# Designs tried in a protein design chat: VHH binders against o94827r584to684. Part 1

Scores and structures below are computed, not measured.

Target 1, 101 residues: o94827r584to684
Amino acid sequence: QLLLEGSLRMKEGKDSKMDVYCFLFTDLLLVTKAVKKAERTRVIRPPLLVDKIVCRELRDPGSFLLIYLNEFHSAVGAYTFQASGQALCRGWVDTIYNAQN
Unless a header shows other numbers, all headers, positions and changes below count from the first letter of the chain; antibody chains are not in Kabat numbers.
F, E and O stand for the ipSAE by ESMFold2-Fast, ESMFold2 and OpenDDE, each averaged over both directions (binder to target, target to binder). V2 = 0.75 x the mean of E and O + 0.25 x the DockQ between their complexes.
[cut] stands for letters that were removed.

## First folded at step 1 (VHH; framework vhh_etentamig_d1)

Design E01
Fold by ESMFold2-Fast, scan of step 1:
Structure E01 (fold): chain B 101 residues (1-101), chain A 120 residues (1-120)
Amino acid sequence: as target 1 above (101 residues)
Amino acid sequence: EVQLLESGGGLVQPGGSLRLSCAASGFTFSSYAMSWVRQAPGKGPEWVSGISGSGGSTYYADSVKGRFTISRDNSKNTLYLQMNSLRAEDTAVYYCAKDEWYLGYFEDYRGQGTLVTVSS
């Protein structure tokens, strides 16, 4: 089921930051293009399994780190997300952690 | 100018209920996700609930799941938080927050808040 959705800004490696719209389900996180009134969103990254995510709030206010692990627990992706505020960022991190139990 | 005006807070005993309202203006309300954020005395802000622009999807922090219900009326530009089975730990100033993102910056617009006190 869907747990959280919203606008974030995502940075992957040395690429420029991009506006994204994320959907967090009990089992998956989907990263899509940022849209305000689109009928359909486009998934721009492969679905991220909740049990393969390592998530940490960063000292930079309003930002969190997401590391994605493969089936052998090796890091294969790293994303930095920036929320519109520090409280919302904490909400994302807490909801992800909570989904992982 | 984005404006958010919270109301409905007050003093209530443990186990009681309150409904908070947030009147929004200065933006196309139905186009943005909205959140409720609270700040307890001496603590940092805590995100408690969120709702999609259409109202079709709702989300809750673990601390409030099953007790709080977020809703919105896009025809009235109003966000609500129904709070049931209130606990002393729910004592906080509650803020309505607009989820917005701008190129090069981000802003978390909050109103002045409404105080909820849960005491025996």
Scores: ipSAE 0.000, ipTM 0.205, lowest interface PAE 13.8, mean pLDDT 79

Design E02
Fold by ESMFold2-Fast, scan of step 1:
Structure E02 (fold): chain B 101 residues (1-101), chain A 121 residues (1-121)
Amino acid sequence: as target 1 above (101 residues)
Amino acid sequence: EVQLLESGGGLVQPGGSLRLSCAASGFTFSDYAMSWVRQAPGKGPEWVSGISGSGDYTYYADSVKGRFTISRDNSKNTLYLQMNSLRAEDTAVYYCAKGYDFWSGEYLDYRGQGTLVTVSS
């Protein structure tokens, strides 16, 4: 079931921010390349299982941190997302928390 | 009630410049990304530019990159669009919009009549 989708900007480690379009389902989060409507959509990161995600809102309004854990609960990825506003950022974090319950 | 009031449009020759302003009220301005959207005669609306609530991140349509600059003053609840090197193809009514979503448009909310920009020789 699709719970939430939308445009975000993503930063991974030291890399530059990039425009992404994300789809949050009950079981997983897909990060895709931000594309014009005429282009093919491409998944640019492996699917992120909802039960392996740790999320936290950041001080910068509209930003949240996402840490991805492996099967041994060790961090294997960290992403910072910037939403278009503080309310949308809270929406993303809250929806991820709800999907985990 | 969300209110957005655009101004600064006018007639300008190709290669000229204009600065558009949008006065916002009825919401916490700094909490929301803002956008400029335009509609040319006989065409559908086109998203032009977006800016994050903090002002730290800006986004532009390929058609305006390098020519337009979006900015905001959160202390004055005002959004700006500096338009340089104007082309006939930039002729449109320009609307200020609450929110940014280039692909879905679902978070865009604009009110009023916009401001007309006419680029002709």
Scores: ipSAE 0.000, ipTM 0.138, lowest interface PAE 14.9, mean pLDDT 78

Design P02
Fold by ESMFold2-Fast, scan of step 1:
Structure P02 (fold): chain B 101 residues (1-101), chain A 122 residues (1-122)
Amino acid sequence: as target 1 above (101 residues)
Amino acid sequence: EVQLLESGGGLVQPGGSLRLSCAASGFTFSSYAMSWVRQAPGKGPEWVSGISGSGGSTYYADSVKGRFTISRDNSKNTLYLQMNSLRAEDTAVYYCAKGRYWFSTHGYFDYRGQGTLVTVSS
């Protein structure tokens, strides 16, 4: 089931932040972006399994860190997400924690 | 200079309890996530539990959730694992592991100790 969806800004490594629309389900997180010349939404990252996500709220207002782990529990992806406010950021982090427990 | 020294392992009967300790030195302990990793004979390493630098967030493998409790005392540079309701399948060498990053609670470790053996048998 879908638990939470919304617009976030995503930063990966040294790259610039980009606008994304995320869907958090009980078992996975989908990161999407609108495709030019179409109304459809494109999934821009492989589905992130909830049980392989490490999530941390950051000191930056409204930002959280998401680390993705491989089968050996090693970090293979790191994303910083910025929500439109601290309350919404807390909502994302809490809902991810709830889905994991 | 980084050192991690585990203790508290031993022989315990099924249903029993043990508390493991890990004495850390050579780094700013409170600045790093710490984990417990175990390895049973003939098997690969299994991540057991992780804790944030402040101790405010804890994480557990499904196999130990509800039975094990990870904690830390940053004033003593010590990591703990309280193990309750022990099962034969918990038999393993338990390693204290330092996160490579301050947020590494599930993997990406740069140091581990020598381990302490836990044997659960009647």
Scores: ipSAE 0.000, ipTM 0.124, lowest interface PAE 16.1, mean pLDDT 83

